# Designs tried in a protein design chat: VHH binders against c9jj37. Part 38

Target 1, 291 residues: c9jj37
Amino acid sequence: MEPLGLVVHGKAEPFSAALRSLVNNPRYSDVCFVVGQERQEVFAHRCLLACRCNFFQRLLGTEPGPGVPSPVVLSTVPTEAFLAVLEFLYTNSVKLYRHSVLEVLTAAVEYGLEELRELCLQFVVKVLDVDLVCEALQVAVTFGLGQLQERCVAFIEAHSQEALRTRGFLELSAAALLPLLRSDKLCVDEAELVRAARSWARVGAAVLERPVAEVAAPVVKELRLALLAPAELSALEEQNRQEPLIPVEQIVEAWKCHALRRGDEARGAPCRRRRGTLPREHHRFLDLSFK
Below, E stands for the ipSAE of ESMFold2; O stands for the ipSAE of OpenDDE; V2 stands for 0.75 times the mean of E and O plus 0.25 times the DockQ between their complexes.

## First folded at step 22 (VHH; framework vhh_4orz_3)

Design u6 (at its last look DockQ between E and O 0.76; V2 from the best seeds 0.68)
Fold by ESMFold2, look of step 22:
Structure u6 (fold): chain B 291 residues (1-291), chain A 122 residues (1-122)
Amino acid sequence: as target 1 above (291 residues)
Amino acid sequence: EVQLVESGGGLVQAGGSLRLFCAASGFTVSDNYMAWLRQAPGKRREWVAMIYSGGSTDYADSVKDRFTISRDNAKNTVSLQMNSLKPEDTAIYFCAKRGYDWPSNYRTYDHWGQGTQVTVSS
């Protein structure tokens, strides 16, 4: 064969280290970001950002302008996540950590960085545990990450007691809570699930500055009140008078199931047992056919 | 209102140990995700350690195996045991509460203490 040109490669480590040294380095920098709620200054290099990321290409344009540009404000992304994105853009690599991977994932989705998004998803699955799972579920629901959502729901179904007691659970959106409340595999008794939902709604009420009942409205139908014993329904009714959570009509439907001793009425409302449902005497009536 | 007060900072010789404390009010430490961060002179604030509501912990690479984050639920405090201290550990150390910021979809440090100075001499 006739000799062809050969591609030769230098050592990767010194090359990557040189580029990494430019991350947040004011030397040679031609753009400054003000990042996150802490308003941290971050210095960057337009050519590296724009050639690696369409989001930055659009944000920064192809020219820096005729004068000194003002800082670019990115008010929401945490500084640690933004620096991880920069490191990935500069060196095609970044170390991921459990405490921050969901922030890097969120930034990767928002900046359209598909490869970083996939790498973050793989890492989240590897480090998923009781303390991370609800926060991961929230990210999955917010950004439509179906595989992560299914993995998180399955994890919570297997570790329900622990997961429902985490801060991440209390901070779920209504949209993220719905898949959990719809699950027959949840290993929590309905009486405790009602208490968990009230705790969740109280946190949401404080954050959103709205009544507990308004926060709970999108999800409350998924509570399976027909599974509660009469004494538990009576206690719930009293709690509901003090702090409204569940519409009176839903409590009335549960009482109708007890009074009529009919599974057909209960099947029109959610009455299916969950894996964690503790037995109660009236449950024998919930399966009866009434034609 | 939520408040965090750090204490236990001071001057210590390289190789020494120091224990930081963070007293929390207005919320329950064990129901939340708590962190220590630090800011050295001329540097950005960086994450050091985290303890989650379920009790698991994470550490920055630079402090792993030297620092231990823990909590005392009875006193509603978070602490940071710092061993084998190096001059590079010199910084203001902050206790922070991590929460979900619904408008931004990020988890952020929504409350901070005023910080406690740690100085490690050679």
Scores: ipSAE 0.758, ipTM 0.913, lowest interface PAE 1.2, mean pLDDT 89
Fold by OpenDDE, look of step 22:
Structure u6 (fold): chain B 291 residues (1-291), chain A 122 residues (1-122)
Amino acid sequence: as target 1 above (291 residues)
Amino acid sequence: EVQLVESGGGLVQAGGSLRLFCAASGFTVSDNYMAWLRQAPGKRREWVAMIYSGGSTDYADSVKDRFTISRDNAKNTVSLQMNSLKPEDTAIYFCAKRGYDWPSNYRTYDHWGQGTQVTVSS
């Protein structure tokens, strides 16, 4: 009977520290990456990457080619995020920062690193604030991270005034903006939401070189114009003439609500009050149900 | 045209203080993410501090509690107050705007200053 061997463990910290010293170290490296738009050279070890990540196993191949392999270009990942990925692959640990965690999360998703993804998600939730939340929402929507999406929407609902004033908000995709505009729990008045949507659309229009109205088309239908007072609607119409944002038909529907003095549940969300909706005289005729 | 111009660098003794300034033109600093980065000789460029559009700030561990990033909206400037300086803080310090890369859906530094030299003597 061969003597049953026992697995014994050395100290983990010195081991991790030693491996960490190899991150982006040209010593003994056998692969060089050109990373990011800046084309930063990053040195690594094929065997370590391949054993820890299927993506890199496929990318680097199984057979060491003759000579110094040509640099591998990874232009879609920021250097800082890539280094974090290497740290994780080498040491099974990673130092995460608020300013870069979303890029690390993105890289983790793209490289199929489930454990790193989870660590990033936990970190994002832990450090979530007004400046991070819209960017986090965008990432969540992009990659279908449902729990993160829910957390971000909830956070924005609680901090709506501040969140709508961030650069992150202006940079949201229509897909990410929609769940916000559909929320009955936003703590902002509809007039402010219209202004925010206009600002959002302007930024998009400039970047995409498209008309403001076209950029806004997917989301403006979620604005609840019936909540606005007649004077506010008139002002909106005037502004809309100068800079088209909202379809005229949508504005007309809002006026119909005023004329008929009724908000029909059948009309759906456009007549529902949000948590932050300021009271107006005509609201007594609208469905003020709050979910 | 977007432009960033750093100033305030120089020679200082260990334990001393410096205040760096970044003057921005072509955009509003209060509406954007602004950062300080530094590059020491023979080392890669490293992030130092960030001020977000909402006004929150973040710092690298190496400078936390010693450095303070701030902005002056009226002057359209970003500042870095550096206290308790150490020789290891010696570097070229860069001001950068962190924009949004729409195709990749993440933030990148899209504009940089020329940098200002900070030298801390022992």
Scores: ipSAE 0.559, ipTM 0.827, lowest interface PAE 1.1, mean pLDDT 91
ESMFold2 (binder alone), look of step 22: mean pLDDT 83; pTM 0.834

